VH-VL binders against q9umr5. Designs and how they scored, part 479

Target 1, 268 residues: q9umr5
Amino acid sequence: SYKPVIVVHGLFDSSYSFRHLLEYINETHPGTVVTVLDLFDGRESLRPLWEQVQGFREAVVPIMAKAPQGVHLICYSQGGLVCRALLSVMDDHNVDSFISLSSPQMGQYGDTDYLKWLFPTSMRSNLYRICYSPWGQEFSICNYWHDPHHDDLYLNASSFLALINGERDHPNATVWRKNFLRVGHLVLIGGPDDGVITPWQSSFFGFYDANETVLEMEEQLVYLRDSFGLKTLLARGAIVRCPMAGISHTAWHSNRTLYETCIEPWLS
Key: E = the ipSAE of ESMFold2; O = the ipSAE of OpenDDE; V2 = 0.75 times the mean of E and O plus 0.25 times the DockQ between their complexes.

## First folded at step 23 (VH-VL)

Design xj6 (framework fv_acimtamig; at its last read DockQ between E and O 0.93; V2 from the best seeds 0.92)
Fold by ESMFold2, last read:
Structure xj6 (fold): chain C 268 residues (1-268), chain A 123 residues (1-123), chain B 106 residues (1-106)
Amino acid sequence: as target 1 above (268 residues)
Amino acid sequence: QVQLVQSGAEVKKPGESLKVSCKASGYTFTSYYMHWVRQAPGQGLEWMGIINPAGGDTDYAQKFQGRVTMTRDTSTSTVYMELSSLRSEDTAVYYCARVGVPYSDYDWGFDYWGQGTLVTVSS
Amino acid sequence: SYVLTQPSSVSVAPGQTATISCGGHNIGDKEVHWYQQRPGQSPVLVIYEDSNRPSGIPERFSGSNSGNTATLTISGTQAMDEADYYCQVWDSRTYVFGGGTKLTVL
C-alpha cells in the first residue's frame, strides 16, 4: 500500500532518464504507482519555469485526486524548482515527501558545460547581462541563475527564483508559504562531486555570499526570515538532509546506494 | 576538436567475444553519454545501447541484453563495448556515437561518430 | 516494434530536387533525424528534430514531418550528394532507423 510517486525531470531530460530509479522503486516497493511526467522534454525544458509549473500542475491534479492518502514527489535538478513552485501554488496538494534530488534550490552560478553549450561566449562572471534581462528570463536556466556579485539585479530581475524563495515581496507570499508548509517532509539530496550544481550546497539551500563563501541554509536570510517556511519545517523535524559524495550530476537517479540511503526510507 | 577514435578491425570465430574501444578527445569525457550502433554489410544501422561515462550506468537494446557489456575508463577517456557468444550475423561495422548536448540521454541525433570498426565473424 | 519505411532508391538529375520519404505510424508526433552516409564513411547528421540543419550542412538540405510521413528534401542536387540516407526516431526506449535510401545522381 505505498503512496503513488510522481517524478519530475531536469534540464534536457525526459522520462527515459529515470529508468534505473523506476527499477529501484519496483524492487523495494512493489505495486507502487510511479508516474514519470513526460512534459517539457528535451529542448522544451528551456521554456520559462512558470510555464512548466502550469503544465506540470495540470498533470499532477488527477493523480493527487485519486490518492487521498497522499503522494510523493521525486524531483531532479531543475525539476526540483518546478516541484517547489508546485507546492507553493497548489492550495490542495497532498504531498507527503518532497524529495529534491540535486536541485539548485538557492540558484546556480556555475561555469558548466550547460553554460558553454547555451552561451558559448559567456562565463559565470558576465552571464548576468543576459539572464537579468526580459529576454533572458524567457529561458529556464536564467530563471534560477543567481550571481552572488549582482544580487541587486537578481532580486529585481528574477521572474521565478526570487519569488518562490520569498526574496522579493509579492501579493501571494503568505498563501504560497501556507501551501508549501502542508508538505510532510522535505528531503534534500546532493553532494560535493555533482560537478554541475554550483555551489553544490544550493541543493541544501546553501549559497555564496558576495565573497563566494558558502553560507549554509540556517545562515540564509530566507531561512532566518522564514520567508517560505524553511525555519518552520526544520522546527517540525520535517527537513531531512542526505548528502553523498562521489556522485556526478547525471548519476543521482542511477546510483543504488544513493537510492537505498536517501530515497527509499521516504517512500512510505 | 571532438574526435572518437576506435580500435582496429578484427576477425573472430563463432562463440568468441569481441571488444571494441572508442577513445574520446576534444571535450569533457564525463559530460556526454556514449552510444554504440552497428551496421551489418549492405544493411542499415542498429542501436546497441548507451553508457554514461560519469557513473558507468548503461542501458542496452533488448536484442543484445545478456550479450553486450559497455564499460569506460575515465582516466583514458575510453569507452568499451564487448559482445559475447558471437554468431555470423554479428559481422558488422561497429560505431561509437555521441549527441551534441551535454548531460543528456535524450535523442538529439548523433552529431559525432567514430570511424567504425569492422568485426568479421566466420568459422 | 516501431518500423520506419524508406524507398530503397531515388534517382535525380543534377540540379533537380530529390525527395526521400520516411514512413511511420504517427511519425509526425516524433522528432526525426536524418543521416547521410557516403560509401566507406561514417554517417553524418544532416537534419535533426525534423527540420534543423547542423552547422556545416548546406541550405539545400531541408526536412519536414507531419502525419505518417517525414521527408528529406535536397534542392539543387549535386554529385557529392550521392549517398545512402537514413531516417531515425526514438521510440519505446530504443533508437529506430529506417532501412536507408540510396540517392543516385545521374
Scores: ipSAE 0.890, ipTM 0.934, lowest interface PAE 0.7, mean pLDDT 95
Fold by OpenDDE, last read:
Structure xj6 (fold): chain C 268 residues (1-268), chain A 123 residues (1-123), chain B 106 residues (1-106)
Amino acid sequence: as target 1 above (268 residues)
Amino acid sequence: QVQLVQSGAEVKKPGESLKVSCKASGYTFTSYYMHWVRQAPGQGLEWMGIINPAGGDTDYAQKFQGRVTMTRDTSTSTVYMELSSLRSEDTAVYYCARVGVPYSDYDWGFDYWGQGTLVTVSS
Amino acid sequence: SYVLTQPSSVSVAPGQTATISCGGHNIGDKEVHWYQQRPGQSPVLVIYEDSNRPSGIPERFSGSNSGNTATLTISGTQAMDEADYYCQVWDSRTYVFGGGTKLTVL
């Protein structure tokens, strides 16, 4: 039998967003118990990510308990950060594959239609004024806003991404790293034509430097310092990178070719 | 400003197919999901389906499964709805309608509508 | 299938308050949207997510939703408000519309 699959959605999504993914899994892996968690749907997905982590934790704990052989996580967009945090705070998770599906794992810094809709009068260059305030940090999108031109504000004000990355010292850093390293495989999926994740390499833990030059994962301080276990995971062959061109952000969970190439191999 | 401009009225016979276009402007075409809704004369609104202009993926109302096809052309920012095997009951005004929030197929309401396309099916 | 029930018609004198109901099983647990459709025109979103007004919609339009009934309220009704009004929800992969209510301004 196949291990259960747990799906976590992204910003402004619901379980409905994964209707095609569910079909793909049912067709290729019949009998798989797939749970698309219907929590923090729609506007509720703007709630602080730590609140979301707690809610999703409550939902996954009983699923994991009933699956002693392990489970797979498929986490899309914002959900990928939720899942990474989830695996960091859970000392007893049994996740075999953590599939990060077009997630801003190293943060977001782009002018997208999300930004235009949420902050009609703001550009990415000015969003730090909002996102790195106490008020801004009450919104999920600000919890992973990573302004390369205001790194000091990011490091000091980010209440989520900076912490799970171990970029800011905190008493749980060692334990969180230990917990996260329990994962069997980290599957990173993304691509250059995403159009939302900015830079798209963020899905692979790449990101801008102060000159907005994109550096790869191995050049990041979090990797070099192994602050949450990326270097360790890579060393033991636990990181899989699956880049794909021609996929828009809203299509990662609804593309058969992408599923067969990047997701299906890890559901056995 | 956001505009959805649909193709002109059509007259069809039973058994034929209709294809209505909806050209979007004033916003990023691929960022918003698009719905199709129809309205028979003197009747209410009926949901037909949804399309993601970015990926082309669709979801149709059960009533129209096997008979409706929604497509898009990103180069022209146009969504199409084709309905085959037409019946007299398919006589209606057909609307395209945009989801109110970007990158989402959640039910946010339909914030912009096309002007509608009347399709008359008559023998 | 999920069903939304609206009265077929509502009449109101100018300046008075019009109330249009939308009934559905536990509709209070759903998010209700309202559309206005004037004769010969396309629908217009007037209320989204139970009680929010889009930009450009007059303040006299308001919405509420609880229990088994969602309500669209038009205070100080004007002649231009004469139209058909539809409630709408999402249920089990289907977008459901009410039957519509014709509002007549006397």
Scores: ipSAE 0.946, ipTM 0.967, lowest interface PAE 0.4, mean pLDDT 97
ESMFold2, look of step 23: ipSAE 0.843; ipTM 0.914
ESMFold2 (binder alone), look of step 23: mean pLDDT 92; pTM 0.935
OpenDDE, look of step 23: ipSAE 0.936; ipTM 0.962
ESMFold2, look of step 24: ipSAE 0.856; ipTM 0.922
ESMFold2 (binder alone), look of step 24: mean pLDDT 92; pTM 0.937
OpenDDE, look of step 24: ipSAE 0.938; ipTM 0.963
ESMFold2, fold request of step 25: ipSAE 0.880, 0.879, 0.860; ipTM 0.930, 0.929, 0.922
ESMFold2 (binder alone), fold request of step 25: mean pLDDT 92, 92, 92; pTM 0.935, 0.936, 0.938
OpenDDE, fold request of step 25: ipSAE 0.934, 0.946, 0.946; ipTM 0.962, 0.967, 0.967
ESMFold2, last read: ipSAE 0.884, 0.879; ipTM 0.932, 0.931
ESMFold2 (binder alone), last read: mean pLDDT 92, 92, 92; pTM 0.937, 0.938, 0.938
OpenDDE, last read: ipSAE 0.945, 0.933; ipTM 0.967, 0.962

Design xj7 (framework fv_acimtamig; at its last look DockQ between E and O 0.03; V2 from the best seeds 0.00; counts 0 for: pae E 13.3 > 2, placed apart)
Fold by ESMFold2, look of step 23:
Structure xj7 (fold): chain C 268 residues (1-268), chain A 123 residues (1-123), chain B 106 residues (1-106)
Amino acid sequence: as target 1 above (268 residues)
Amino acid sequence: QVQLVQSGAEVKKPGESLKVSCKASGYTFTSHYMHWVRQAPGQGLEWMGIINPAGGDTDYAQKFQGRVTMTRDTSTSTVYMELSSLRSEDTAVYYCARVGVPYSDYPWGFDYWGQGTLVTVSS
Amino acid sequence: SYVLTQPSSVSVAPGQTATISCGGHNIGDKEVHWYQQRPGQSPVLVIYEDSNRPSGIPERFSGSNSGNTATLTISGTQAMDEADYYCQVWDSRTYVFGGGTKLTVL
């Protein structure tokens, strides 16, 4: 009786990371079919996000076809960007709840251990030189790198985030917006103690202006212009914000209180 | 097919500078970071620093800060390591080594090494 | 700064199993790489990311990493395996090598 749940993992991640989330779902929604997609695991999560979107799309099509009443998506970290792109490119998706679990929805502008491991001599202020090059756009991290001090380079070089946000002209913008708006609910989860997503408000479509002041979702140009449907979804009552303090980036899918507060209500 | 070919052995006096070259072939030169590692006679491996050939950015081990400079020439696919104010304890074999990147066969390991350049600092 | 500790030497008879340890604080949280250096030659990568073998490295080479110890294991040791072996990690913008272990095949 419960809709199937599809789980999409994040950067340097695998399906095993969601074992606790699976336990919680089994306890509160017994009989729910949960599929944790085992694609682009570990270092393969650094492949270009459009390649990942294509692969995940191929995996979700048969699951959605077998569940005509709808499915739910739980998408963690980088996986939330993959899922948002899926909602835009799939003309016939049947997603009811899109649960975005600490995802950098407006981009990332922060140093992380992953970035230091991948680019040992780089800092956030200089990563635009790598990320806004054709070579850099071959890495998933750079597909959502959003340097507020080089917005012109971002808008011209981003092959992924600027497109799915409708910040850059492309021939599919109207169709992608229409497709995205078929989602039942957008559940935004994140918090100030995440430690990786920078600014953490990116999980709620907030982001830095040029002075590194965080503007909230309703202050963003993409919201004000309704470029991919955020204003329409908010007016429809379809956006749920569920912030929670005290949770580090790797703990979002293994915290029972978070699950019960922010995820459980949306798995009908 | 990946190959790192270094310049030949050198003999230097204390106080001089050395400059070792490492020519890369068999892959896209700017796709991988290059490291320099040295080995004193009878001793282990010691990391000296890293260069990103795509932008020329460098990071040096603290021990060598102020004495080491790493550069590259993308037109010849060559990295260089220069060590100034040489001392007798700088006598070593100097290696360039490529690090594997994501999507490579051997991520983050030093997957290919140059043949080594013996530098002897002797008065 | 981060320190890796290896035994200075390990001796093994041909056909027996050699075990070379690499100690480091919480090394199990790091990716450990292993290099073989035969006399007069450059190092060669034999294990990457704790336990994976590059192509061309015999199956008798294996690796593990947990807690405070990473281990290189050579089963069925052959005379050609006589070499120095180094472990290596990345830590806080630094590439750190162990002191090296001389494997002697007697």
Scores: ipSAE 0.006, ipTM 0.427, lowest interface PAE 13.3, mean pLDDT 88
Fold by OpenDDE, look of step 23:
Structure xj7 (fold): chain C 268 residues (1-268), chain A 123 residues (1-123), chain B 106 residues (1-106)
Amino acid sequence: as target 1 above (268 residues)
Amino acid sequence: QVQLVQSGAEVKKPGESLKVSCKASGYTFTSHYMHWVRQAPGQGLEWMGIINPAGGDTDYAQKFQGRVTMTRDTSTSTVYMELSSLRSEDTAVYYCARVGVPYSDYPWGFDYWGQGTLVTVSS
Amino acid sequence: SYVLTQPSSVSVAPGQTATISCGGHNIGDKEVHWYQQRPGQSPVLVIYEDSNRPSGIPERFSGSNSGNTATLTISGTQAMDEADYYCQVWDSRTYVFGGGTKLTVL
């Protein structure tokens, strides 16, 4: 039998967003128990990510307990960060494949329509004034805002991304790394035509330097220092990178070719 | 400002197909989901379906499954709704309606509507 | 199928408060949107997510949702408010509209 699949949605989404993915899984892996978690939907997805992590944890724990052989996680967009944090704080998770589906794993720094809608009077160049304030960190999107021009503010004010990345020292860094390393495979999915994740390489742990030059995962300090286990995972062949062009942000979970190429192989 | 401009009125016979267009402007076309809603004469609103910003991801009301096709052309910022095997009961004003929140098919309200396209189906 | 029930018509004198109800089973657990449709015009969103007004909608429009009834309230009703009003919810992968209420300003 196939291992259960747990799906976590992104910003302003719900379980409804994954109706096609569910169909694909049912067709190609019949009998698979797929749970699309309907938590923090819509506007509630703006709540602090740590709050979301707790909520999703409560939902996945019973599922994992009933699946001693392990489970697969498919986590989309913002959900990918929630899942990474989840795997970091859980010392007893049994995740075989963690599929990060177009997630800003190394953060977000772009003028997207999300930002225009949320902060119509702000540009990405000025958003640090909001996001790195105490009240700004009460919004999920600010929890992974990564301004390359204000690195000190990011490191000191980011209450989520900087911590799960191990970029800021904290007492749980060693344990979180240990927990995250329990994952069987980390499957990173994204692409240049996403249109939302900025830079798109963030889905592969690439990101801007101070000159807004995109550096690859292997050039990141979090990798070089192995702060949360990326270097170790890569060394053991546990990281899979699946870039795909021609896929817009809202199509990652509804494209059959993408599913067959990047998702399906890891649902066994 | 946001505008949704639909194609003109049509007269069809039973068994034929209709295809209504909705040209969008004043916002990022590739960021918003679009709905189609119809209204029979003197009747209420009826949801037909939804299409994602990129096209290719659709969901139709059960009533129209097998007869309705929604598409969109990014190059022209136009959404299309085709309904086949027309019946007299398909006589209605057809509306395109935008989801206000970008990149989301969560059940938000429809914040902008086209002017409507009257389609009359008669023998 | 989920059903929304609205009164067919409501009448109000100018300056008075109009109340339009939308009944549905446990509708209070759903997010209700309201649309105004004047004769010969397209629907206009006047209330979203139970009680929020879009930009450009007068403050005299308000909404509430509790239990089995959502309510659209129009205070200080004006002649221009004469229209059909529809409530809307999401249920079981379907958008459901109420039957509509014709508001007449006497």
Scores: ipSAE 0.894, ipTM 0.943, lowest interface PAE 0.5, mean pLDDT 96
ESMFold2 (binder alone), look of step 23: mean pLDDT 93; pTM 0.946

Design yj1 (framework fv_nofazinlimab; at its last look DockQ between E and O 0.90; V2 from the best seeds 0.86)
Fold by ESMFold2, look of step 23:
Structure yj1 (fold): chain C 268 residues (1-268), chain A 123 residues (1-123), chain B 112 residues (1-112)
Amino acid sequence: as target 1 above (268 residues)
Amino acid sequence: QVQLVQSGAEVKKPGSSVKVSCKASGGTFSDYAISWVRQAPGQGLEYLGEIIPMFGTRNYNKKFKGRVTITADKSTSTAYMELSSLRSEDTAVYYCARTKYDILEGFSDFDYWGQGTMVTVSS
Amino acid sequence: DVVMTQSPLSLPVTLGQPASISCRSSQSLVWSHGNTFLNWFQQRPGQSPRRLIYKVSNRDSGVPDRFSGSGSGTDFTLKISRVEAEDVGVYYCMQGTHEPLTFGQGTKLEIK
């Protein structure tokens, strides 16, 4: 019947945050096996993203093995980066829908209350000094910090985002692209009232240029070079963009209208 | 100065619920996580869970999953812990405490504690 | 869950003499390059716990310098160079590196 759904949470999160999402899935797709991965909860969500990818990989292998027809991923916020890395490093994944729920796919460069909460004495213009150091890269939020004004440091110091975006040369780039392209659909969800993901278009692979003008996905170098498969996926009709206004960052998984509009159609 | 002031002692029957409050003053409430820790009479300390008001997230010790609900009201700088389906084993002093998650300085756990709230579960 | 084991559980000490409390964790408490989230708390009779030491060896403000913390990895120690009457109480270690946060069993310090 319905493919199993695997849920990957965001920063400081736990399975409780997804209780409403679970209810919606049960109502519209009864009998669906939904697993909210109970790993790297709370403060452990600050662990390096590659450590999280490794742990989540171990957890999803048996679920995917039991579902030869495929699985769906719903990946929230930071979790969307974990999931994209999973799709790249797993030769044997069988993900049909990858649903990226307000995830900073092209990175983060925001002076929000959330940033000030973790870096109370810093501003976004200075965080590159912390985040683009070996010290900073041991924390997940720095693994996707993307300072458009320090591109040279980003490209050399990012241990995670620059690699999974294909922005820095590495020996696995071709294999990761091949693996990622096995996904059935990439469903991108986000909106202008999120308040945390900055720019919010990062959820759609948009990001700032050096003048802090937002370039959309099709204007990004990683798209134009097809570095990890975005251009190929779009040409196949496999990318779904589902923006929705009026939703704050903490409400994406508890909004019924968003679920019905952007998530439900992709859980078959 | 930083203070965490908790609600008063409660006596409850088994099967009921209790809600303990923790009002923070002398700092910015949203800058911290608020955690709950309990201590049964003559026993050690046991972590229940936390809330991070800024992110709106909660994380519970799995031992208490399903019975503990932690909430916060930023407008009153108050955190709450509700424990349902009370048992005699839940008789304890319940403390709130705070954590700072500064990336540069590192985690600072439980630098300030509330005065404690005695909850007695008796039939 | 990470198990925190304290030794001794009861510690009678003569006033003015040193005291030492050991804390061992079932897993490494190292988070990153220099971050080890091991804390020590004092609970005087009838009072809330009070943090003494954070990140292994850092004294909180107002904590006398006769208290010191040391250790690494899985083995940690709280020392009191000269025990005073006000030091009576139960001492807990706690780890903040792994979820859920866990405490040691406590060490009851008593004056002989």
Scores: ipSAE 0.774, ipTM 0.876, lowest interface PAE 1.1, mean pLDDT 92
Fold by OpenDDE, look of step 23:
Structure yj1 (fold): chain C 268 residues (1-268), chain A 123 residues (1-123), chain B 112 residues (1-112)
Amino acid sequence: as target 1 above (268 residues)
Amino acid sequence: QVQLVQSGAEVKKPGSSVKVSCKASGGTFSDYAISWVRQAPGQGLEYLGEIIPMFGTRNYNKKFKGRVTITADKSTSTAYMELSSLRSEDTAVYYCARTKYDILEGFSDFDYWGQGTMVTVSS
Amino acid sequence: DVVMTQSPLSLPVTLGQPASISCRSSQSLVWSHGNTFLNWFQQRPGQSPRRLIYKVSNRDSGVPDRFSGSGSGTDFTLKISRVEAEDVGVYYCMQGTHEPLTFGQGTKLEIK
């Protein structure tokens, strides 16, 4: 039988967005128990990510307990960060495949439609003033705002991304790394035509340097220092990168070709 | 200046479906979320769900157990609410309303409402 | 779901006299960032609801200053300093802090 699949949605999203994914899984892997977690739906997805992590943890623990052979996680957009943090704080998770579906794993820094929609009077160049304040950090979108021009503020004020990345020292860094390394495979999915994740390479742990040149995962300090286990995972062949062009951000979970190419192979 | 104009009254049989439209004007449709609220005769207000047309994301009141489907057409600035498996208890005036999301200002819930659409479910 | 409880449900008032409506939520409506999304709506007979107050105490444009909102946490109040004939209708509180959004039962304001 197939291992259960747990799905975590993104910003302003809900289980409804995954109706096609459910159809794909049911068709190709009949009998798979798929649970799309309807937690922090809609506007609740703006709540601090640590709050979300706690809520999702409470939901997945019973599911994992009933699946001693392991489970798969499919985590979309903002949900990918929630899941990574979840796997970092859980010392007893049994996740076989962690599928990060177009997630800003290395953060977000772009003037996207989402940004303009939520911050109609702000540009990415000025968002640091908001996001790196204590008040701003009470919003999920600021929890993974990564301004390459204000690295000092990011490192000191980011209450989520900088911590799960191990970019700022904290007492749980070693344990979180150990926990995250329990994952069987890390499947990173994203693409250049996403239109939301900025830069799109963030879905693969690439990101801007101080000159807004995109560097690859292997050039990132978090990799070089193996601060949360990326270097270790890569070394043991546990990281899968699946880039795909021609897919917009809101279509990643509803594209059959993407599913067959990047998701289905890891649902065992 | 901002207006939400809904479709006309509906009379439906139990078990059927109804689809109500809500056309927005006087503002930028894509800058807002559209919600649906209903009111049974002589009763209070009940939230059904919301769509963000810009992103196509939806959130439903789980009470309706999948009977509600909200859609939007950005090209016509129109939102739709479909309710399936109708029952007599679904008889109500259905309203659309808009919401502005702004991190700095907060949520501006239901600053404008449609005129309402009466849906009658009877044998 | 967050339960919104209004009191009274019926409010007969003499013209020119003040009115007060209470709304209590089953849990705090305060976000971690400090905002509280409590709204008040007025529904006149045969009309759609109209927002009067947002975020506890802010009046919408065109709303007379006779209307005022106050409160914090789980307890909120709508006050009308001097009731006029046009104020007849049903008033609803609504919370927008938690999904799903929920309304109070409504308070029917009538003239004695």
Scores: ipSAE 0.932, ipTM 0.958, lowest interface PAE 0.5, mean pLDDT 97
ESMFold2 (binder alone), look of step 23: mean pLDDT 88; pTM 0.916
ESMFold2, look of step 24: ipSAE 0.767; ipTM 0.873
ESMFold2 (binder alone), look of step 24: mean pLDDT 87; pTM 0.909
OpenDDE, look of step 24: ipSAE 0.929; ipTM 0.958

